# VH-VL binders against Transcription antitermination protein NusB (nusB): the designs that were tried, part 2

Target 1, 140 residues: Transcription antitermination protein NusB (nusB), of Caldanaerobacter subterraneus subsp. tengcongensis (q8rad1)
Amino acid sequence: MNRTEAREWVVKMLYQYDVSKLPLEKIFENFYEEHDPGEQKEYIEGTVRGTVEHLEEIDREIEKYSKDWPLYRMPRIDLAILRCSMYEMLYGNIPVSISINEAVEIAKKYSTDDSPSFINGLLGAFVREKGLEEGEANDN
Short names: E, the ipSAE of ESMFold2; O, the ipSAE of OpenDDE; V2, 0.75 times the mean of E and O plus 0.25 times the DockQ between their complexes.

## First folded at step 1 (VH-VL)

Design I3 (framework fv_indenebart; at its last look DockQ between E and O 0.18; V2 from the best seeds 0.00; counts 0 for: pae E 13.5 > 2, placed apart)
Fold by OpenDDE, look of step 2:
Structure I3 (fold): chain C 140 residues (1-140), chain A 122 residues (1-122), chain B 115 residues (1-115)
Amino acid sequence: as target 1 above (140 residues)
Amino acid sequence: EVQLLESGGGLVQPGGSLRLSCAASGFTFSSYAMSWVRQAPGKGLEWVSSISGSGGSTYYADSVKGRFTISRDNSKNTLYLQMNSLRAEDTAVYYCAKEYYDSWGPYGMDVWGQGTTVTVSS
Amino acid sequence: QAVLTQPASLSASPGASASLTCTLRSDINVGSYNIYWYQQKPGSPPQYLLRYKSDSDKQQGSGVPSRFSGSKDASANAGILLISGLQSEDEADYYCMIWHSSAWVFGGGTKLTVL
């Protein structure tokens, strides 16, 4: 499992958490019954747990940049993607360019036709306002 | 042990209505999507409807859209199928099935009930 | 054309292997789909066997023998259920299923006879 695939699972788990309201531990348990995260285990669990821990903060940020699309109107998968990406940029030490690009690619794969551009725009605005620097791709 | 028990089947005339129930036990009912699948005599399996764990999302086969309504009462661990405007072609054994969710929506049916028979005949 | 096509029947000898095919319509790529397999014996409800998307993404049903396995044939655009070491109790109808266009879709089923 590579990082891109791992990120997709993070998004999926965040989506699952949002929709099912299952305990996070159960979501992980279900995942590990079917998948071996391998070297990505720490990333996956850390990102999911971290995102959930900072969920209120992250959601507030999303709301700031999504005036036309309140959170309740967003596809849940888009929210999951945004939450993941914002956490990565704020707390995960993931370069902005990578996080945004990967978010857009996930949206292309799993969301609506309009979602990639929406997500790209929102995250871009977020990055600008927060003054986040586009760092070099750290393979961490 | 996960158990599903269907009830409510019977004989009904064309144009009539019937409500099926499925009592679930052995798992956290609200955490799982549920489905109805039917099988006409001597025929294959046909998906009828699915409902998300919370009940917020429902899906229907084209053959039953506008006639059938899937619902659930999570406080009672019960799945329902309201069938209206029944037709002869609706004659089948109706199974309730537990779906397992992966993170993207309804995935697969891992547990099935024994089924309840619906016969639509004049 | 049906979304999923299965042979109506297949026969194999005890101890042999049986390969059951589930061919997807040409406009949909088998590689993108989870293929679910069910076994149904006469007078019984279907039983979940397994889900197969890829070798790294698959699930075996609880209590399902290891002789049941899933695979795909990309060239044929088909899901495959392989039953190794066929036993008499494996005689049943087998259905494939996918989630497509917001619907569960079943194949027509294959009747497997163990001779």
Scores: ipSAE 0.009, ipTM 0.594, lowest interface PAE 11.0, mean pLDDT 90
Fold by ESMFold2-Fast, scan of step 1:
Structure I3 (fold): chain C 140 residues (1-140), chain A 122 residues (1-122), chain B 115 residues (1-115)
Amino acid sequence: as target 1 above (140 residues)
Amino acid sequence: EVQLLESGGGLVQPGGSLRLSCAASGFTFSSYAMSWVRQAPGKGLEWVSSISGSGGSTYYADSVKGRFTISRDNSKNTLYLQMNSLRAEDTAVYYCAKEYYDSWGPYGMDVWGQGTTVTVSS
Amino acid sequence: QAVLTQPASLSASPGASASLTCTLRSDINVGSYNIYWYQQKPGSPPQYLLRYKSDSDKQQGSGVPSRFSGSKDASANAGILLISGLQSEDEADYYCMIWHSSAWVFGGGTKLTVL
C-alpha cells in the first residue's frame, strides 16, 4: 500500500481506538489479519502510537480552533482525521499542504458533506496561528 | 511548476470506447485528488468524475455513472478516464484538473490541463 | 431544478462594474458553501479566480487583481463575483462551483461582454 492508503488506515485505527475499548496492539492485530501494510507498517504504527501518546495536547489544539463544535459533539471520524493530521504536522514533519489535502479527501470519503470544509478551516487556522507553514511547507 | 497534459481524444462512433490520459508533473501526484471536467461545443463546464490521491475513492456525475471509469497510476503520475458506451452528448473537450487545499483554505480545482477533444458521431 | 444557476450573459462598459450572480437551489443554504469562481477565455482552459465563504474566509488566486472580489447575498441565496474597473481583457466566461452531495457542481456560466 502507498502512504495515502496507509494514512487512511491510521485514521480508521484512531477512530476505532476512540469508539472501542480495545488496546492498540489488538487494533493492529485485527488489521494485519486482513491487510498487508508492506513498507508502511512503521508509519502506521508510529503515527497511531504517536497520536495517542500526544492525545491530550492535540485535543487541546482541536478545542481551541473548533469554537462551534466541542469535542464531544464532533463527528468521531472528524476527530480522528484532525488528530492524525495535527500529529503529522507537529511531529511527523509532513508538508502542510499534503497533510491538509489528505485530511480533506478522507473527510469526503468517510464523513459528511460539511466536514471537508470544517476540517480544512480548523487545520488552516491551527497552521496559521502556530506558524507551521514556515517550517513544514519547506520541509524544514 | 505544476503541469497537466491530456491525450487520447478523437473521433469515435456511438457505442464505442475511448481511454483518456492525463500526464502530471511538478507535484506529489499521489497526494492530490484529480478530476475530469468536460465542455461540450458552445456549452458550459460539466464535472465528470473525481478520484482521491490513493485511488481508493471515486465519484461520478449521474450522466456517466456505469459507463465511465476513472483510475490512476501513481507510479506513472498518470490519470485515466475509460469511456464506454459513448453517446453523441458525450462530445466535448475533456479537461484534467488537480484539486488543492492549504492552510488558507480550499481552492477546488486550482490547475487545469489544456484539454483533449472527444467527438462522438457517425 | 439546477443546483447552481447563472445568467447566460451580461454586458458592461469599460471602467464600469459588473456583478455576476450564482444562485443556489432553494433547498441548500449559500451561507454554508465555499463558492469558487473560474474565468475562461476563448481557446483556453479555465483559470482559478477566487473562493469566497465569508469575509473572514476567502482567498484569491495568484495574480488575480484586487478589482475581482467575492461576496454573498443571503436573501437571494446567491454567491456574487464583482469585477470593478472593467477592462477589455475581462471579456470571458465566468463559472461558479461548489462541492455538494459528493459532487463538484458548476453553474451554467455567464458570458461577460465588455463593450
Scores: ipSAE 0.471, ipTM 0.834, lowest interface PAE 2.6, mean pLDDT 91
Fold by ESMFold2, look of step 2:
Structure I3 (fold): chain C 140 residues (1-140), chain A 122 residues (1-122), chain B 115 residues (1-115)
Amino acid sequence: as target 1 above (140 residues)
Amino acid sequence: EVQLLESGGGLVQPGGSLRLSCAASGFTFSSYAMSWVRQAPGKGLEWVSSISGSGGSTYYADSVKGRFTISRDNSKNTLYLQMNSLRAEDTAVYYCAKEYYDSWGPYGMDVWGQGTTVTVSS
Amino acid sequence: QAVLTQPASLSASPGASASLTCTLRSDINVGSYNIYWYQQKPGSPPQYLLRYKSDSDKQQGSGVPSRFSGSKDASANAGILLISGLQSEDEADYYCMIWHSSAWVFGGGTKLTVL
C-alpha cells in the first residue's frame, strides 16, 4: 500500500483505539488478519503508538484551537485525523503542508461536509502559533 | 443501574418561570454529557438543551435560546433546567437523558428519566 | 427544510418485517452521519435501540433483540431501521436522531401498528 493509504489506516486505528477500548496490539492484529501493510508497517505502527504515547499533550493542543467546539462533541473521526496530523507535525518530521493536505483529504472521504474546513482552519492556526509555517517539519 | 429522576414540573402562567431538576445515580455523573428533551402532548420528541460533563459547554435549541439555562451540580449528581419567560408552546413532558458513548462511535442518549410535566396556561 | 423526515405511520402483520425510513435533507449526506434509533411505547419514555453508521461502525442497545437492525440507503439519502419477525410488543413510535450543526435533531417519528 502507499503512504496515503497507510495514513488513512493510521486514522482508522486511532479512531478504533478511541472508541473500542481495545489494546493497540489487538487493533494491529485485527488489521493484519485482513490487510498487508507491506513497506508501510513501520510507519503505521510507529505513528499509532507515538500518537497514543503523546495523546494528552496532543489533545491539549487540539483544545487550544477548538474553543467553540469541545472535544467530546467533535466527530470521533475528526479527532482521530487531528491527532494523527499533530503527531506527524510535532514528532514525526513530516512537512506541515503535506500533513495538513492529507488530513483535509481524509476528512473529505470519511467525515462530515463541514469537517475539511474545520480541520484546515484548526491545523493552520496551530502551525502559525507554533512557528511551523515555513513548510518545514518540526524537528525536535 | 443508571437512574434519572426528574422533578419540578407544574402549572404556570405565560411569562412565568420554573426550575426542573434531574437526580442521577448509578454512573459517574461528571463523565457524561446530559440533555433535556421535551414532548408536547400528542407530538414528537424535541431536543431542548445539552451540557458537557464538566459543565463548560452548553447547547440550546433555537426555540429556547435566551429563555432557558441548563446547568449541573456534579457534587450533587443533579442536572437543572431553569425555564424563564414561559410560553404556551413550552407545554410538554420534559425528559432528562444521559448521553451514550459506545466502543465504535460517537455518543447518543441511552438512558432517559420518566419525565416531569410542565403546563403553561392562563 | 426539516433536517430529518419520517413517514407518520406504518402498518404490518405479526411475523412480517417493517422497514422504517429516516430521510435526511438533501443538503446533507446520510453517509457522514451516525443514525440513532429510539422506540417509545405509550406512557413511557423513549428507549435507545441502536446506532448505525456503517456495517463496521454500529452498536446495538443493551438488551435489544437482534431482529432490530440498522442500515442506510445512499440513493434515498436515508437511514433505515429494519424490524424482522414483528411481535405485538413492537407496536410503538420510532424516532431517528442525528447530531447536526451543534444540535441533536429528531425525526418526526413513525407510529408502527402491528395488526
Scores: ipSAE 0.005, ipTM 0.540, lowest interface PAE 13.5, mean pLDDT 86
ESMFold2 (binder alone), look of step 2: mean pLDDT 93; pTM 0.945

Design O8 (framework fv_socazolimab)
Fold by ESMFold2-Fast, scan of step 1:
Structure O8 (fold): chain C 140 residues (1-140), chain A 124 residues (1-124), chain B 109 residues (1-109)
Amino acid sequence: as target 1 above (140 residues)
Amino acid sequence: EVQLVESGAEVKKPGSSVKVSCKASGGTFSSYAISWVRQAPGQGLEWMGGIIPIYGTANYAQKFQGRVTITADESTSTAYMELSSLRSEDTAVYYCARDEGYSGYDWPYYMDVWGQGTTVTVSS
Amino acid sequence: QSALTQPASVSGSLGQSVTISCTGSSSDVGGYNYVSWYQQHPGKAPNLMIYDVSKRSGVSNRFSGSKSGNTASLTISGLQAEDEADYYCSSYTSSSTVVFGGGTKLTVL
């Protein structure tokens, strides 16, 4: 599978972890019974495990930029998308533009009509505040 | 917010199968659990199983394992429950219900929005 | 059938309080704080009253939930005629399934 497909599976696994009582090992086991990750195995497991290991830190960041939408009112799939994207930007060495664009595409595919815009806005604010931008368009 | 609309009443013969649909409108479909709960005449509520469409997997109560199949079609925002090898004891009202997915990592299955119910009568 | 034990019926007079119990085991009620209560009027779908043991789902504060060990309880204070209904508890299980209680018919005298 390619990286775009692998990222979708990371989001689905994070969502499953969030709403189920299954340990990560069982989630991976179930996935591998049906799918061959190929060269994406390290990316999938690394991103899922890394996101879970940094959950409290990442959730605090999401809360900071979702002022009018506390986490408990956020669609669970939106939360999974945001968690994946933030982990990739902070620890995965993924270019910001790629991570945000992929998050928006996943939101279009699996979430509400309003979610792509919401996710793009939140991640954009996060990137600006953390100084993660891949170039300067404005000096303010 | 979310409304669930179930398919119409069915009368089936013993040994046949029935497939009940549940169409969701308003709100998010893919990321929220849809449960199926039945109630035989004068009896209590019985959880059959549920699906979270984004997972692609369903969980079933042991009593129904092997006889029930729960599926979802995200493109039509419709969940299905198919029950095979019907017996007269399967005569019941079948409800679909949405589980809230807003709790943290210790998420329970609770049902805050219910369909109107589909009556399935198994008669020979 | 049902795995959780509820009394088949309870009764109370207008203005009084009544408590309905729901008893399970350490693999459901006792193991988790994930107990819900549903109210069902004749001919209607169930309505969620309480979730996560004690959280109200938009219902009057006359309804309250609690749990001690393997037993959860729904208490209805200031009984009103419209409270007459069937009440069901449910719990999450260690198998990641849901189990309902047998139901309790509340009669308001």
Scores: ipSAE 0.006, ipTM 0.563, lowest interface PAE 10.5, mean pLDDT 84

Design R1 (framework fv_recaticimab)
Fold by ESMFold2-Fast, scan of step 1:
Structure R1 (fold): chain C 140 residues (1-140), chain A 119 residues (1-119), chain B 112 residues (1-112)
Amino acid sequence: as target 1 above (140 residues)
Amino acid sequence: QVQLVQSGAEVKKPGASVKVSCKASGYTFTDYYMHWVRQAPGQGLEWMGYINPNSGGTKYHQNFKDRVTMTRDTSISTAYMELSRLRSDDTAVYYCARDFYEYYGMDVWGQGTTVTVSS
Amino acid sequence: DIVMSQSPSSLSASVGDRVTITCKSSQSVLYSSNNKNYLAWYQQKPGKSPKLLIYWASTRESGVPDRFSGSGSGTDFTLTISSLQPEDFATYYCQQYYSTPTFGQGTKLEIK
């Protein structure tokens, strides 16, 4: 699978973790039973584990920029998308423009009609306040 | 089965701090936000803030922002609300309430903790 | 930052009466993406904790009698008690949870 497909699976796994509270190892086992991640295995596991490890920090950032409503009122898929994107920008050294664009595309595919604009706005505000105008990925 | 049990009544002097506890049982503590709401004698309900017990993230009403701290201890399923620099008009019943995020609303409330601020 | 206004502040009624309480928000509490109104109604009896009656503007909480109904959308909401019973004399509050939670000032329902 390519990186875009892998990121979609990361979002789905974070959603599964949020809703089911299933251990991450079980979520990965279930995924590998039916899917072959190929070269994306390290990205998928690293991003899911990293997001969960930094969940408290990431959720505080989302709450800070979600001026109009609390996290539990968000569509849970939106929350999974925001968590993935923020982890990538803060800890994964993914360029902000790439992370935001991918988040918006996933929102268009899996969330509600208003979610792409909401996600773009929230992540844009986050990036501006953190000074994350430029960034680079270290892995090619 | 779901229950919130709060700490007992407190009498404090002006300028002191009070810390109220709220112990949850009968559900997964980290799955639902916990709100704090107060009610002065003969008055209505006043929202103070909430905590996400999973992340520890908080939101406080602007009227309390400089004086309130909300925390939790997941090992004992307990939420805390600490209000500092108490004034006589902080005399109220303080409630914790679970936000039922599957259904959207404060569906389970503690019994309330009476805090009296007097000299 | 959403202000909730209730009317009336108090009313007197008799058992069997139809009672209506209104609630207005300064901003819409309807989330267009899921078409849900983030509005709840609570009942509070003297010396007791509030009790959730209605959420999503019109959905009754489990165990709440059919005589309680909620209606409205966006900024204007109503709680109706179709045939008042003795146990219904209490103070009623509306509450939005679209953003940081805010309550109306309450409506005290007193026996006539």
Scores: ipSAE 0.006, ipTM 0.530, lowest interface PAE 13.2, mean pLDDT 85

Design R2 (framework fv_recaticimab)
Fold by ESMFold2-Fast, scan of step 1:
Structure R2 (fold): chain C 140 residues (1-140), chain A 122 residues (1-122), chain B 112 residues (1-112)
Amino acid sequence: as target 1 above (140 residues)
Amino acid sequence: QVQLVQSGAEVKKPGASVKVSCKASGYTFTDYYMHWVRQAPGQGLEWMGYINPDSGGTKYHQNFKDRVTMTRDTSISTAYMELSRLRSDDTAVYYCAREPYYDLWSEGMDVWGQGTTVTVSS
Amino acid sequence: DIVMSQSPSSLSASVGDRVTITCKSSQSVLYSSNNKNYLAWYQQKPGKSPKLLIYWASTRESGVPDRFSGSGSGTDFTLTISSLQPEDFATYYCQQYYSTPTFGQGTKLEIK
């Protein structure tokens, strides 16, 4: 699978972890029974594990920028998307433009009509506030 | 219509603390970051930090992190900036200024308070 | 921290003159995902608070006269006043808001 497909699976796994509270090993096991991550295995496991390990810190950042939505009221899929993207930018060394663009595309596919704009705005404010990734060229 | 009104001038001794207020009116207080910027006599503008009035989250410039505290009271649409352990070189005009919360609306700091003169005399 | 550098530090001009002020950032303030430059220009008259003139490098704030214009992209920016008026004598500041805000040192526009 390509990185775009892999990122969608990371978001789905984070969503499943959030809703079901299944151990990560069980979530990975279930995924591998039907899917071969190929070259993306390291990215998928690294991103999911890393996001969960830094969850408390990431959630505090999201809460700063989620104006009228306390985390428990936020659509769970939006929360999974934001968690994935913030982890990628803070710890995954993924370029900001790529992570935000992909987050917006996943929101268009899996969330509400308002979510792409909300996610783009929140992540943009976060990036600006943290001074992340300056002079980034198009990575396609 | 949209207005930021700051508290009056202060004269303080070295070692004291000063707390400046900034009262917002004419807009939804929690929809805009509130920045604090100071200007020493004859000098340029120096950014100190901001507060998100909705969450209470703050970001301070490295030069002020150990001495500044930014807070807000949403019930009266007022932001506060407290600077402790004052030195004579803290003598400046202190401004509050708003900025849209989301990048999609960002116009920089579009509305500024009138400024609060703080004089620190030895 | 993004460092902003303005030139000149001061400029003397007459009413009716065309004046230009330059601003350079130590790194790009162009955000690739929305193709916008996070660069603003402010005017400050003696004893007054700063007033926003231009945001996103070239967008004029509501109510600002069209003789004020901003240009540039990435790291190099210019503020132009096409025909200087008496009320334009002030100090001008550029500011980046790509990351935590930083201001240029200011350019004082003085009557000749």
Scores: ipSAE 0.007, ipTM 0.541, lowest interface PAE 13.4, mean pLDDT 86

Design R3 (framework fv_recaticimab)
Fold by ESMFold2-Fast, scan of step 1:
Structure R3 (fold): chain C 140 residues (1-140), chain A 119 residues (1-119), chain B 112 residues (1-112)
Amino acid sequence: as target 1 above (140 residues)
Amino acid sequence: QVQLVQSGAEVKKPGASVKVSCKASGYTFTDYWMHWVRQAPGQGLEWMGYINPNSGGTKYHQNFKDRVTMTRDTSISTAYMELSRLRSDDTAVYYCARDLWEGYGMDVWGQGTTVTVSS
Amino acid sequence: DIVMSQSPSSLSASVGDRVTITCKSSQSVLYSSNNKNYLAWYQQKPGKSPKLLIYWASTRESGVPDRFSGSGSGTDFTLTISSLQPEDFATYYCQQYYSTPTFGQGTKLEIK
């Protein structure tokens, strides 16, 4: 599968983890029963496990930029998308433009009509505040 | 069936810390956010913060952020709220309350824990 | 924080009366994507925990009598008790959950 497809599976797995009591081990086992990640295995496992491992920190970042919307009231799929994208930008060394664009596309495919704009706005604010965009200083 | 049971009353001196527990039963503990709300004698309800029991993620009100810590233990379906550097104006009934992720309010509340801070 | 303002702070009423309590938020608590108002109403009787009455501004919680109703949208909300009963004398709070939760200051409903 390609990276775009793999990212969709990461989001689906994070969503499943969020709404179920299944441990990551079982979620991965279920996935491998029906799918072969091929070369995307490292990305899928690394991103899912990394996101869950850093969940407290990532959720705090989401909350900083969602002052008008509490985290627990956010659509579950939007949370999964934001968590995936923020992990990629903070720890996955994924280019900001790629992570945000992919997050927006997944939102268009799996969430509400207003979610792409919401996700784009939140991630844009996060990126600007952290100075993650090309040509911005990280310390201002 | 569904209930939240809190620890008993506490009497503390100024400067001490108090840790209140809230044990959930009758539902999946990790499926609901847990809020902490206090009420001083004769006063209204004051939100302190919440914890997501699944992730452990927390959000605290600005008035408490420097001295409140919210944690949970999923193995015993229990949430905790620790308030440090207690002042006399922290005398209140402290409530835990669960909240649904689908945008419901706080539908189930603990019975409350009275914390008295006096010299 | 979104500030919640309730009116009146207290009122006296008789059994059988229609009672109206209002709640205003400093900014809209309507989320356009799902068209829901993130507003709840609670009842608190002396010595007891608060009890959820209404969520989503107008949806009655299971087990709450039909005489309780919520209305409004955006910034202006109303809790109505159509025919007051003896057990309804309590303090009522509105609460927004659009952003970090905040409560109104409360309305004490007293027997006349």
Scores: ipSAE 0.000, ipTM 0.517, lowest interface PAE 14.1, mean pLDDT 85

Design R4 (framework fv_recaticimab)
Fold by ESMFold2-Fast, scan of step 1:
Structure R4 (fold): chain C 140 residues (1-140), chain A 120 residues (1-120), chain B 112 residues (1-112)
Amino acid sequence: as target 1 above (140 residues)
Amino acid sequence: QVQLVQSGAEVKKPGASVKVSCKASGYTFTDYYMHWVRQAPGQGLEWMGYINPNSGGTKYHQNFKDRVTMTRDTSISTAYMELSRLRSDDTAVYYCARGEWLPYEGMDVWGQGTTVTVSS
Amino acid sequence: DIVMSQSPSSLSASVGDRVTITCKSSQSVLYSSDNKNYLAWYQQKPGKSPKLLIYWASTRESGVPDRFSGSGSGTDFTLTISSLQPEDFATYYCQQYYSTPTFGQGTKLEIK
């Protein structure tokens, strides 16, 4: 699968982790029963595990820019998208424009009609505040 | 009636710490950020930081990062700002102010201010 | 930090006058994604707390009289009071919230 498809699966796995309380190992096992990630396996597992390990930090960042207080009011899929994107920007060395664009496209596919603009606005504010728009890193 | 009520004036010696309280009423305490801003005598306004009362998360200005601690108690809708290792140039009026759900969207409600005097 | 500079530092005016206060930022506070200027204006009377007048450069806070208006974009901003009232004599501050919040040094509006 390509990186865009892999990122969609990362979001779905983070969503599953959030709502099901299943261990990450079981979520990966269930995924691999029906899907072969190919060369994306390291990206998928690394991003999911890394996001979960940094959840407290990432959730605090999301709350700084959220109009839906507290986080429990946010659509769970939106939260999964934001968590994935922020982890990638902070730790994945991914160009911010690519991460934001991918997050918006996933929101269009899997979330509500208002979610793409909400996610774009929140991630944009995050990027500006952190100064991440100064020189994009190489593509992942 | 939305209001923020701060603790009373403090006089401290250099090297001491001061803890200012800010009690919120008339709104849901956890729905707004609480900012802290100070003003030295005859000077302008200086932003110190904020706390998200819902999560307890904080952001401090670099000038205060090593000396300031912001906390809150949601059971009594009160925010606290503690400044340590006080110097004479910390003499100022300290304000709490609430911000909208988006951080930095302007501070629409302010406490009355707490005068902190640091003298030997 | 983004540095905010106000001009003039003080201004004398009479009731009924049109008053203009300017504010400049060291870098743009216009955010391209939402096309908003992250700039606010506050009024402070002696011995009182600041009061929010305007946010997003031109949006009046609820309850603020129509005589107050904000304009500008990017790095250059203006607060205008179209017909000065006695209660308007105060110090005015601009503030950016595009990044870590910073205030201008203030403009004191005095009775002529």
Scores: ipSAE 0.005, ipTM 0.519, lowest interface PAE 15.6, mean pLDDT 85

Design R5 (framework fv_recaticimab)
Fold by ESMFold2-Fast, scan of step 1:
Structure R5 (fold): chain C 140 residues (1-140), chain A 118 residues (1-118), chain B 112 residues (1-112)
Amino acid sequence: as target 1 above (140 residues)
Amino acid sequence: QVQLVQSGAEVKKPGASVKVSCKASGYTFTDYYMHWVRQAPGQGLEWMGYINPYSGDTKYHQNFKDRVTMTRDTSISTAYMELSRLRSDDTAVYYCARDYWGEYMDVWGQGTTVTVSS
Amino acid sequence: DIVMSQSPSSLSASVGDRVTITCKSSQSVLYSSNNKNYLAWYQQKPGKSPKLLIYWASTRESGVPDRFSGSGSGTDFTLTISSLQPEDFATYYCQQYYSTPTFGQGTKLEIK
């Protein structure tokens, strides 16, 4: 599978982890029974494990930019999408523009009609306030 | 301007190790994967592996997994590729290359020539 | 690994000619969900590092002249130079990034 498909699976795994008491090892085993991650195995496992490891920090950031909507009232799939995207931007090697764009596209496929706009707005605010668009090279 | 500047040419004996450096400038070093690709004289490009500069996580091609180590030093925006137990057929130009959005390689270093001879 | 095969291995052409180089993958590099082909083209001049020309099979990298274009889908891809210039003497490589990166063997283009 390619990276876009792998990212969708990361979101699905984070969702499953959130709504079940299954350990990550079993979530991965269940996935491998039906799917071959190919070269994406390390991206999938690294991103899922990394997100879970940094969950407290990431949730704090989401709460900061999710005005008047506490995390426990947020659709669980939206939380999984936000968590994946924030981990990628804060702790992974994923440029903010692609991470946000992919998060919005996943929201269109798997969440409510309002979710793409909500996710885009929240992640955009986060990126602007953190200055994560820094690092753009001046190229002549 | 985004640039990757590599260390100078090396001449090594069989069985030795070589460590090539790649210093990044003009962008946030930890935002992009760094790939290593080599090219033997008159031959094509051969992918060796990559490193995620933020986490230090690496992925190596099976042909190099037993002998290659990729590391980085974020304080000086430098990636390293060390190849051990060198053979004459490791003679090649070694390139570092930036992974744009985790997909393709948009910026390449100038290359480091490694010659392995007795 | 996905195997990339280029044709021809070498080609001689005159300035002003239209040149085509082909690249074939051993399996599809088209991701059906986003309809993107995970294929890039690079130019390498003698003694220099490779330079990215095309990504997503047909998107031209910034600063690359309009005479370079990429086409194709799935397993069959083409790089076209519409009007060959002297500075286009180089070896051209295709590369897939659908899985672990692999390169074609290269096509050497010689200008008279």
Scores: ipSAE 0.008, ipTM 0.511, lowest interface PAE 14.6, mean pLDDT 85

